VHH binders against q75qn6r703to848. Designs and how they scored, part 11

Target 1, 146 residues: q75qn6r703to848
Amino acid sequence: KPSMIQENLFIGGGLAARSIYTLQHLGITHVLCLCANEIGQSDTQYPDLFEYQNFSITDDEDSNIESIFQEALDFIKHGEETGGKILVHCFEGRSRSATVVLAYLMLQKKLTLLEAWSKLRKVHRRAQPNDGFARILINLDKKCHG
Short names: E, the ipSAE of ESMFold2; O, the ipSAE of ESMFold2 at other seeds; V2, 0.75 times the mean of E and O plus 0.25 times the DockQ between their complexes.

## First folded at step 3 (VHH)

Design k09 (framework vhh_6fv0_2)
Fold by ESMFold2-Fast, scan of step 3:
Structure k09 (fold): chain B 146 residues (1-146), chain A 124 residues (1-124)
Amino acid sequence: as target 1 above (146 residues)
Amino acid sequence: QVQLQESGGGLVQPGGSLRLSCAASGFTFSRYWMYWVRQAPEKGLEWVSTISSGGSSTYYKDSVKGRFTVSRDNAKNTLYLQMNSLKPEDAAQYYCAKTGYTVESYPLGTYVYRGQGTQVTVSS
């Protein structure tokens, strides 16, 4: 149920994150959650299977999602360095998780926003950052590639 | 080879405190998530606490929240567990652990790297 963005990076919603068997079958070892308070997410529910990082970011235009980018991307990079596979998820798998994945593709994979967006939409049709998050990504694109 | 060596256990009265240490070697300690797990006599292995590689994220079993604090000193390759307000149910062999991202029995995984443990006894 999680969408594969690349060999070691997946995106999904809260239901995908709770499907332990599916995550194990896919080889996922690291879970980045952006909606921890909304879903009552606990890193400790099956702590011997995954390394998690939890954030509580609301899906609204005024949320400061940019503030967690560096820590989230560092977590993904660390998971890659240990030979793991990472799931990035939020409640719907639509706005928050899409925004972090796009930031990752732009900042770590050095893609333009257009290239990152094209790559994500091809495998994950639900991707739709809210208008505030879209502005953050456009500004990021101009700083890195404008 | 991953080597983990626990110390600091002992006998304490209910309400007392102990500080456990785990000396890690054979891997780059600062880059890995670390775990404290425990096993009481004739009980299964029980997770106690998790700390992220940088120490920015910490997690605790509900029954130890507010009483236990996990921390790490990456410069010394040492993991710590400060245990306050100890209860009889906290008595166990305590292990520090690192996961191997494998599962031997679904749905619970395996802590593939553990030390010999340090014994904590709480006498009423």
Scores: ipSAE 0.055, ipTM 0.246, lowest interface PAE 3.2, mean pLDDT 83

Design k10 (framework vhh_6fv0_2; at its last look DockQ between E and O 0.03; V2 from the best seeds 0.00; counts 0 for: pae O 13.8 > 2, placed apart)
Fold by ESMFold2-Fast, scan of step 3:
Structure k10 (fold): chain B 146 residues (1-146), chain A 123 residues (1-123)
Amino acid sequence: as target 1 above (146 residues)
Amino acid sequence: QVQLQESGGGLVQPGGSLRLSCAASGFTFSHYWMYWVRQAPEKGLEWVSTISTGGGRTYYKDSVKGRFTVSRDNAKNTLYLQMNSLKPEDAAQYYCAKSGYKISYPHGEFDYRGQGTQVTVSS
């Protein structure tokens, strides 16, 4: 069951990504997957129903998730500009997907980390970036909002 | 390597019709969602239509719904846009595009390399 962050942006885990009927009913057209190495893509992706961008990011404090921010946010923007709606997901819908969504809210919506975190937690209470990702977001906040 | 070649544009009267084509090469066409985008002199780049890999899903800009139809022929690596009931505001350079999310792409999010095809709607 994906959580709606805004009309065109949703977050979830692997179960949400597999809920094809629900995704189609919500009008989702684009799926950003951050856990491609874990989900077995050949069994779980439907390229004639959704456009996919796939990343293989491990959920640990040493993962360089910031290296994919630009491409991930470009994909979200692409989905928005083509009249679509985007699901951002990872395996549990907790750390990796939350981190990318927070980066989007900070960079695209110009929110502070505190504002982005508050917004996300209101609709998706299990959001919890790992400590390494949290440090990346704090550093991003300082660069954007000093 | 990725190449997109648009054709089928021209001058048409209001209410007229045109069929645009896009010949794709340099990538596995059937694996990508395809797009039509346009740029008019007075406006920025506008998304017009989307088609999924096999044509199972199509989407349109609100102002062209019911008038434009996107389709594709994966055996021929060709994308089409049938434009009916053309209006003066449809006049633009039309480009086909595949998804491309790298900042190095010449036209932002889209990886189109052709000159496009011009659609002019006579006053």
Scores: ipSAE 0.175, ipTM 0.582, lowest interface PAE 4.2, mean pLDDT 84
Fold by ESMFold2, look of step 4:
Formats: sequence, C-alpha cells, structure tokens
Structure k10 (fold): chain B 146 residues (1-146), chain A 123 residues (1-123)
Amino acid sequence: as target 1 above (146 residues)
Amino acid sequence: QVQLQESGGGLVQPGGSLRLSCAASGFTFSHYWMYWVRQAPEKGLEWVSTISTGGGRTYYKDSVKGRFTVSRDNAKNTLYLQMNSLKPEDAAQYYCAKSGYKISYPHGEFDYRGQGTQVTVSS
C-alpha cells in the first residue's frame, strides 16, 4: 500500500504502483516512476488512467540522482497545479523514492532535511536513502540553511 | 567505456537448461543493478529479470518466474542467468543491460546493453 505523506503526495514501491484499484480509490492521477527499466511497463503501467513520468535511476551510492531533481519536482508541481494526486515510487520504496520526496519537501516546501525526514519517517518507516543519496541531501540542506 | 559481453546461448530442446553469462567492464560493476532483457524476432525488447548490487534482491517477469534465476559474481564482474524448463516461447536474443541515470519519456529503453547471445529452443 502507498504511504500518504500529504493529501496529494504518496510514496511506495513497485507493488503499490501495480495496485491499480488501490491507486484509483486513492484518487492518484500522476505516477512518478524512478525504476522504469526494472519493471515491465506494459504489464504495470496504464497510460490511459494515469499521467506518468519515468526515470531509470539505480539505487547505488554513485548514481547521480540529483540530476533528475528539477524534472521530478516539476512533475510533482504539475500534478498539484491540476488538482491531482501524485505517487512517487521506486522498486523497493526505500531509497530512490524517499530521496526524491525529501528533495521535494526541502526545495518546494522549504523544510530542513531534519523536518523533511521526520515528516517522511512518521508515515513511511521503510524510508532509507543510501549513503550517497544521503550525502546529496545533506549538501542540499547546507546550501539552503547553512 | 561501458562494455557488456553475453555468452552461453545455444540450441536446446524444450525442457532443457542453459546458463547465460555477461562479462562487464568499463564501469564499477558492483555499484549497479543489472538486467536481463530479450528480443524475439519481430518483437520489441522485453524485460526478463533484475538483480540488485549485492544480489540480495531479484525480480522476474511473471512468465519466467520459478524457471529462471539471475545471479552475479561481483569479484569477477559477471552476471548470470540460469534458465531451466525452457519453452519455445523463450527463444530470443538475450542481452544483459545497465541503466543510466535518466530515461526519456515515455519509453523504458535501457541506456546500455551488450551485443546479445541467441537462445533457440526446438526439437
């Protein structure tokens, strides 16, 4: 099951992204997929029902996940502006999706990393960015708040 | 430069087994999730299996689950696919693949793959 971070923002793994009935019941309209090459898209994505943005980012310490932050955040903002609800997911729902959600909370909602982390962990205990992603987020926090 | 070299394909009868290998170089193999994909004649590219960096998590297309096993040896920079109970429908060119950091909308293309190895299943 996806975890609700805010009324219009959800996080999950590949199982949540495949649970079409659940997504429709929750009112999801937009799906941000960070693991496009790890899933069978024709078996797991339904472009007639949801608007998708797909990335293939590996869950590795040296993956440059920061390179997609701008596009990912723009997609989330697009979903919000249209009155939609957004699912952000990766394969496991632990590292990549958590990192993007934390970046969104820090950059768009102006939270510190500590505030964003506390908010996310309250509803999604499996959240655990890998060490490389954590370093990216710490550096982002320093730039925003010293 | 990223280099991937598949091997181990061949001709087998239905119900037979093959083990595919993929030798990797030009990147830090142990830091990346790896993929097996396949392409049958006149068909598009089809995802088959995925393995995490340490091998602790594996994923399979439903039609091969229970018959195929993906594994890796990070000390040898090698990815494997054990294929058991092969069916004529499994015949395809098989590729190992490494994804990049970014994929264009709305396509699930892999950024890097090898030249492939042919698997043929017939009596």
Scores: ipSAE 0.006, ipTM 0.170, lowest interface PAE 12.8, mean pLDDT 82
Fold by ESMFold2 at other seeds, look of step 4:
Structure k10 (fold): chain B 146 residues (1-146), chain A 123 residues (1-123)
Amino acid sequence: as target 1 above (146 residues)
Amino acid sequence: QVQLQESGGGLVQPGGSLRLSCAASGFTFSHYWMYWVRQAPEKGLEWVSTISTGGGRTYYKDSVKGRFTVSRDNAKNTLYLQMNSLKPEDAAQYYCAKSGYKISYPHGEFDYRGQGTQVTVSS
């Protein structure tokens, strides 16, 4: 089941993203997928029901996930501004989706990394960015807050 | 080809009402969430309302909630916006929009919008 981070923002894995009736019941309108090449999009995505933003980011320590932060955060912001609800997911719901959610909390909601981490872990215990993504978030925190 | 054609705008007095229509063609209308957006002179595009494929879920920007009602008739391929208790700040060019992001083109705000219809509230 997706974990609710805020009123209109949810995090999950591939199983949550495939639970179409649950997503519709929760009022999900926007789905941010970070694992497009891993899920067989034609069999698992329903563009007639949800707005999708798809990225193919591998869960490797040297993957350039920071390169998609702006587009991902713009998509989340747009979903919120239109009154929608957004699911952010990757395959396991552990590393890539957590990294993007943390970046959102830091850049859009102006939280420190520590504050964002505490907020996310409270509702989504399996959040665990890989070491490379963690370094990206630490550097982002320094740039934003010294 | 996707086409969206708005109508029903005009000049009204404060507190008045208008009903906007959006005629859709070139796509399976019933499969898409639809939006109303507006643009006042020298301002950016502002989201106003959203409606789900079947019309069972509707969403509104806070400033119009309770005054505007979005609806759709999937048999007629038509989207509507009933605007009541109009205020001068509601004056704008109103557009309906179809959106659906595709993997290849993630940078669009909306796929298509029509020509728009002007709503003017007398001051």
Scores: ipSAE 0.000, ipTM 0.168, lowest interface PAE 13.8, mean pLDDT 83
ESMFold2 (binder alone), look of step 4: mean pLDDT 84; pTM 0.863

Design m01 (framework vhh_6fv0_2)
Fold by ESMFold2-Fast, scan of step 3:
Structure m01 (fold): chain B 146 residues (1-146), chain A 123 residues (1-123)
Amino acid sequence: as target 1 above (146 residues)
Amino acid sequence: QVQLQESGGGLVQPGGSLRLSCAASGFTFSNYGMYWVRQAPEKGLEWVSTIRSGGGKTYYKDSVKGRFTVSRDNAKNTLYLQMNSLKPEDAAQYYCATFEGTEYPVYHTLDYRGQGTQVTVSS
């Protein structure tokens, strides 16, 4: 199952994203995918049920995940403003999706990295950004507070 | 129509090995990531392993790391799972899957495309 970070925000892996009945039961309306190229996902997969935003980011230390932060966060904000619930997912629900959720909590909810990490790990213990993504988040924390 | 056909399951003793195969047809296999999932009696479906379309990146469930190896042969449209040091808790029906290739993805049921292959580990 997807993990509930807050009433309107969930995190999961690819298997969670494909469980259509579970997503509808949870009231999810928006799906943010970070592994589209690995799973062949399309933004038209279930257009009558969900609104999609798809990115193809590899889970490697040198992947430029920060390049999609603004668009990803805008999508989450759009889902919130329309009264919806958002699932952020990647393939394992471990690195890419965790990184985007942490960036969202820091930039939109104005949490420190430590506060965001504590909130996420409390409900989703699999969360583990790779070392490259962790460095991006640390740098983001410094920019927000330095 | 996407078709996935699993084989290679059987009965093995703890510490033994099995090699599972999945023959794929009906889609451009080399363009899609593939994964292995399993379901034990009285338990839900659980993810086991993933391999990217090109075969260069693999991912594993924590409890099978170091024991299982996923691989693929894109020229033969075939996915493999080499299972070593098998434990009783590995006993399950094993299915191969692809995200795009499933018609209606219900990952908490046995309603997968493909019959699966049974792995039994006797103590």
Scores: ipSAE 0.000, ipTM 0.141, lowest interface PAE 14.7, mean pLDDT 80

Design m02 (framework vhh_6fv0_2)
Fold by ESMFold2-Fast, scan of step 3:
Structure m02 (fold): chain B 146 residues (1-146), chain A 122 residues (1-122)
Amino acid sequence: as target 1 above (146 residues)
Amino acid sequence: QVQLQESGGGLVQPGGSLRLSCAASGFTFRNYAMYWVRQAPEKGLEWVSTISGSGDKTYYKDSVKGRFTVSRDNAKNTLYLQMNSLKPEDAAQYYCATFYEGSYFHTYSPSRGQGTQVTVSS
């Protein structure tokens, strides 16, 4: 079951993205995948029903997840502006998707990392960016808030 | 192999009724949620309704709520859509579908490709 971060933004794992029933019941229109290389994304997409954006980011401390922040946030913004609802997912719904959601809350909603983290953890207890992603988010927080 | 065959479409006047059927085979029907989707001549595919495998839960597009009723007969492997108070905007090719793990909706193309045509005209 995807977790609702705000009315139009959800987070989940690969299983959440494969449940067309759950996606349609929740009114999701846009699916942002961060683990296309792991889940055989071509086997799980319904492009006639949903809009997709796919990234192949590995869940390791040296992955350059920051490089896709701009495109990922632009996709979320596009979904919001078209009156849609967005699911952000990776394979486990734990590290990569949590990192992108936190970046969105910090850069677009202007929350501090602590505020963003508190908001996410209240609705999605399994959120846990890996140590490398955590350092990226801490550095981002320092640039935005000192 | 999943096979789905729609029937029951036709011409009806505004305010009229039609009952669509979908005969399913090749899978354990009762274990799968079923969907009705439609496509008008110059528009994209549009979700209409969902029913859970047991039939206990149903969901509808806002514009059809109160007019359409989805149901299923698991003993007969058949899905139904009762359409009442039909409007010109409901005119479309109607398809039934199921979520098949690892498959696209349109991968059912050989059995679903024909669908059943609903025309609403005076």
Scores: ipSAE 0.000, ipTM 0.127, lowest interface PAE 16.7, mean pLDDT 79

Design m03 (framework vhh_6fv0_2)
Fold by ESMFold2-Fast, scan of step 3:
Structure m03 (fold): chain B 146 residues (1-146), chain A 122 residues (1-122)
Amino acid sequence: as target 1 above (146 residues)
Amino acid sequence: QVQLQESGGGLVQPGGSLRLSCAASGFTFRNYAMYWVRQAPEKGLEWVSTISGSGDKTYYKDSVKGRFTVSRDNAKNTLYLQMNSLKPEDAAQYYCATWYEGSDFHTYSPSRGQGTQVTVSS
């Protein structure tokens, strides 16, 4: 089951994009996938039902996840502006999706990293960006609030 | 119960080849995408390759493209990874994995076997 961060923003793992019933029951309209190659996203898309944005970022400390932040956050904003609900997901719902959600909370909602982290962990205990992604988020916090 | 059993690992010299196999049981194999993932002692779990349930779509980690080939035999419930031009960076414990239905999204971990060790040394 996806975790609700805000009324219109959810986080989940790789099965989230495959459960049509769950997505429709939650009212999700937009799916942001960070592990498209890992799950074979093209084989599991339902474009008549959902709008998709797909990225293939590996969950390792050397991955340049920062390079997709702007496009990912623009997609979340687009979903919000159209009155939709967005699911952000990766393979395990642990590192990549957590990192993008934290970036969203910091850049669009103007929270500090500590505030964003506290908000996310309260509803999604398994959130754990890898050390490389954590460094990216710490640097982002210094630029926005340092 | 989903059961996955990897085999085919071993020691090879740089530039060598290995073919890994994964025997699957406890689920309708052809209905599920299959994954190869690996873990080196100094690194976390890394995705290597994906193959769709039908076998029509394959995806690879950038560093293995052109060197590794994933395939499956749905009649035998077996997944394969052909590894050519092996590099020291490919040394790891290799696991096959699948997303089996019935797991919570946010707590789900892919079902994995015990793995098979690949060592690349000169």
Scores: ipSAE 0.005, ipTM 0.239, lowest interface PAE 13.3, mean pLDDT 82

Design m04 (framework vhh_6fv0_2)
Fold by ESMFold2-Fast, scan of step 3:
Structure m04 (fold): chain B 146 residues (1-146), chain A 123 residues (1-123)
Amino acid sequence: as target 1 above (146 residues)
Amino acid sequence: QVQLQESGGGLVQPGGSLRLSCAASGFTFSNYGMYWVRQAPEKGLEWVSTIRSGGGSTYYKDSVKGRFTVSRDNAKNTLYLQMNSLKPEDAAQYYCAKFSGTEYPVYHELDYRGQGTQVTVSS
């Protein structure tokens, strides 16, 4: 169910995060949740199987999703450095998780927004940051790449 | 047999309010999360709101946040959707649903057991 962005990075919705056997089969070790309040996910859901980072960001054009970029990307980096694989998810697998994945590809992998978007859309057709998040990503692209 | 019966729809002016109800039977209502989904003419099914089994956690589609409130009365086996500040874009057939098989609301996997209730918002 999760879509593979790269060998160690996956994206999905709430159902993907709940599919524990699928996550284990894929070798996922780290789960980054952006909708903790919406799905009632705690950082102790399956602590013997996964390491969690939980955020409660609303899928709203006025939400300050950029405020969690640094911590989210540090978590992804931690997962990578420990030889693990990371699932980034939100409620629908469309806006919040897509935004964080795009920010990761731009800031950590040094892709342009266009390159990051093309990469994500090829594997995850649902990806669609809301207009507010899209503006944040466009401004980020201008800062990183002119 | 799971049975869901929606009611409360009707015609309202933009800015008006409606309260939808869903009467549930055939399963232990208090054990399941419930969902409101809608379908407008010539559009696909759209998730609107979720309420967990205990009523303590509620979730909303971005475009209805602050305007719609989902609630439930487990003693009466009834689900509600209070809709305020209605917009023409909210006009649709509204269905209540029980998600079968998983805890998370993936709307394309919902069981649509009810006949729905029509919400019309004049322009």
Scores: ipSAE 0.000, ipTM 0.118, lowest interface PAE 16.0, mean pLDDT 81

Design m05 (framework vhh_6fv0_2)
Fold by ESMFold2-Fast, scan of step 3:
Structure m05 (fold): chain B 146 residues (1-146), chain A 123 residues (1-123)
Amino acid sequence: as target 1 above (146 residues)
Amino acid sequence: QVQLQESGGGLVQPGGSLRLSCAASGFTFSNYGMYWVRQAPEKGLEWVSTISSGGGKTYYKDSVKGRFTVSRDNAKNTLYLQMNSLKPEDAAQYYCAKFEGTYYPIYDTLDYRGQGTQVTVSS
């Protein structure tokens, strides 16, 4: 079951991404996958029903998740502009997907990191960027609001 | 269960210094990172600083870098914020908070903060 962050944006894990009935019921049209390599593209088995953007990012403090922010946010923006709803997911729905959602809220919605974190944790308690991703988000907050 | 008690605030002139303290109880202090956050009358809640559970990692809001130093004494279950070269923009109610495995406060944990400690900067 994906968590609703806002009307058109959802977060979840791999199980949420495979719950096709639930995705259709929620009106999700776009799926952003951050763990494509880990699950062998199983999250792309319904391309006739959904638009997909796939990334392979490891959930390690040393992973350069910042390098995919622009492409990920462009995909979310495109989904919004076409009147769709977007699911952002990784394998566990905890670190990678949370990091991308926080970056989106900060860069596109112009929230501070504290405001973005509050908004996300209120609806998705398992959100927990790893320490390396947290540093990336703190640096992003400083660049935007320092 | 979680109890956090802030102290050390007061009135200082611009350029002055204050040392804030946060006494923690009701949890294993050495297992958690800690935050300092502040709220001024015309602003929302602002993150100020974070310190890791062992004290080896510290982070600061850009506007306080070089002026503020966060530290902790795990034997005394106490968190500190040394504030130097205080500016009028630093005037706020200061709160400490426990975090959940990352460097960011969780708003629901702030419901368990104490009354905070007020910092006023004026001549």
Scores: ipSAE 0.000, ipTM 0.149, lowest interface PAE 15.5, mean pLDDT 80

Design m06 (framework vhh_6fv0_2)
Fold by ESMFold2-Fast, scan of step 3:
Structure m06 (fold): chain B 146 residues (1-146), chain A 122 residues (1-122)
Amino acid sequence: as target 1 above (146 residues)
Amino acid sequence: QVQLQESGGGLVQPGGSLRLSCAASGFTFRNYAMYWVRQAPEKGLEWVSTIRGSGGKTYYKDSVKGRFTVSRDNAKNTLYLQMNSLKPEDAAQYYCATLYEYSGFPTYEPSRGQGTQVTVSS
């Protein structure tokens, strides 16, 4: 059920984090959760099988999601460097997880926002950052690409 | 049944070298990534290295990069770890591991061998 962005990076919703068999079958080793309080992440963790990074970011236009970008991207990079595969997820797999994936593609893979968006939407049609998060990503694009 | 058997550990002085081996059986070895993990006294398990099933991609813990080399021989179902320039901090019980489906849905149980002891001392 998770969508593959690249060989080592997946995006999904809250149900994806609970589908342990699917995660293991896909070779996922690292789980980045952006909705920990909403889904009671502690009730469904398997720390002997996966490495976790948990954030509790609300999906609203006033949330400061950019405050967690550096830590989230460091976690994705750590997973890549260990030869693992990373699932980035939120409750619906639409806004919060899409925003972090787009930030990763822009900052680590050096894509423009348009290139990152095209790449993500091709494999994950549900992707839709809320208007506040979209403004954050547009501002990042301007800083990186003028 | 998945079986993993480590060997090659021993006592070495700082700056020395050891080569660890892991003989695997009971599964299609080439289809699974293999891991080296270690546990020093009173520490948790630490990931050391990963090699993909094909052998085409390798990854290392930062503190061992440039000193350790992981490799595999899929024809012999054997995993290796070449350890050079050994430091006291490398002293640990070393295990090879894989994530193989064993208990069934919804979880996989990590499979590990009995390990091989690496001691770095004068």
Scores: ipSAE 0.000, ipTM 0.089, lowest interface PAE 21.5, mean pLDDT 80

Design m07 (framework vhh_etentamig_d1)
Fold by ESMFold2-Fast, scan of step 3:
Structure m07 (fold): chain B 146 residues (1-146), chain A 121 residues (1-121)
Amino acid sequence: as target 1 above (146 residues)
Amino acid sequence: EVQLLESGGGLVQPGGSLRLSCAASGFTFSRYAMYWVRQAPGKGPEWVSTISGSGGKTYYADSVKGRFTISRDNSKNTLYLQMNSLRAEDTAVYYCATFYEGSYFHTYDYRGQGTLVTVSS
């Protein structure tokens, strides 16, 4: 089951994104996938029911996840502007999706990394960016609030 | 349960030095990056410094770079912050945190209590 970060933003793993019934029950309209290549996103895509933005980002310290931040955040903003609800997910719901959500909270909601981290961990305890992604977020925090 | 206990704060004059310590327990300390965060009166939390699990990589806020040194002793499960050339604007409660466990502001686990550093004549 996806975790609710705010009324219009949810986080989850690949399993959470597979059930159209769960997505519709929660009122989700937009799905941001960060692991499209790993989960066979085409098997769970319902383009007549949801809008999708798909990325294939590997969960490792060398992955350039920051390269997709602007496009991912624009998709979340698009979903918000249309009165929708967005699910951000990856394979485990732990590293990639957590990183994008933290970037969103820092860049759009103007939270510090600690405030964003506290907010996310309170509702989604398995959130755990890998060391490379953690470094990216710390540098982002320094740039915005340091 | 992640537990973090800060110590070493106090009143110090401008230009002085202070060493903060953080005793960690409840997790595999050497696997996680650790950081120091401070909160000045009436302001939000400010990231100060980070050290990798191995101690091989360190990062600093521009406001403290060249004055503060973060270090760790994985054999003692202890994090340190050596603060030199202290300024009035360094006055804050200093918190020990781990990025992966999110102990600072984490409602499900114990967070550090913080240690007050006051820089004043």
Scores: ipSAE 0.000, ipTM 0.129, lowest interface PAE 16.2, mean pLDDT 80

Design m08 (framework vhh_6fv0_2)
Fold by ESMFold2-Fast, scan of step 3:
Structure m08 (fold): chain B 146 residues (1-146), chain A 122 residues (1-122)
Amino acid sequence: as target 1 above (146 residues)
Amino acid sequence: QVQLQESGGGLVQPGGSLRLSCAASGFTFSDYTMYWVRQAPEKGLEWVSTISRSGGKTYYKDSVKGRFTVSRDNAKNTLYLQMNSLKPEDAAQYYCAALWDYGSEYPTFDYRGQGTQVTVSS
C-alpha cells in the first residue's frame, strides 16, 4: 500500500517493497530502494518483474543523501520514459524516500519546496525528512528559485 | 499481548544443520506474512526469508537459497527456519518478524524479542 504521488510515481516503506503482488497489481515496474543494506535488497531479487536501483543511505542528519540525487532522479526519469511506474522506498517510508521524492519534484517537475511538500503531504502524511535532509532541500530550493 | 519468541539456536560445525522456531501469540497468525531476519556481530540487520500467509510462497536472500527452508504451522502459530549446510557467515542473532499496521502510519518490521543465537565454529 504505497502512496500515489502522481500516475507513475509511488512512495512507501519496507512493507510496500516486499508486497510483490501489490506492486504488480499497481503496475509498478521500477523499484528505487534507499535502505538496501537494512533489508538485504539486491538487483537480482526479481529481475524478470522489476528493474532495481539500490542505495544504502543511513537516516541521520549527517548522511550525504545529496550525493545520490542525480542517479536516483535519472532512474525515475528512465522508468517514466519507458512507460513504467516507479516505487521510491526506504525502511519506514518517512525520511529518506520523502527526501528523494521532494528532490525529484523540485528538480524534474520544477516545483518549489513549498509546492512539492504540499503535494507530498496531501497523499503521504508520514513524510518527514530529518533535520539534515530538510536543510539540504531548503538549500536546493534557494539554488533553483533564489 | 502481541509476542514473538524465537528458539532453536546453538553452536554447530560448518556444514551442520539447525532448525529455528518462532512461537507467535496475541494476533491472528494466519493473517500475516512472516519474516526471518538476522544480525551478525558488528553488522546491521539482514533480511533472510519471507513466507506468505498460507505458506504457499517463500522468498530467500540469495546467499541462503537452496540451504534454508522457511515454513509455518498456522494451527500451532509457529514459524520455522530449517538451516542446512551452515557456513561461518550464517553466524548471527536470528529474529522472526511480522509487519504490523495496527493503526500505525509507518509500515515497518516489528522484530521485538531477544532472538536466538546461531554460532558456526569448531
Scores: ipSAE 0.000, ipTM 0.143, lowest interface PAE 14.3, mean pLDDT 81

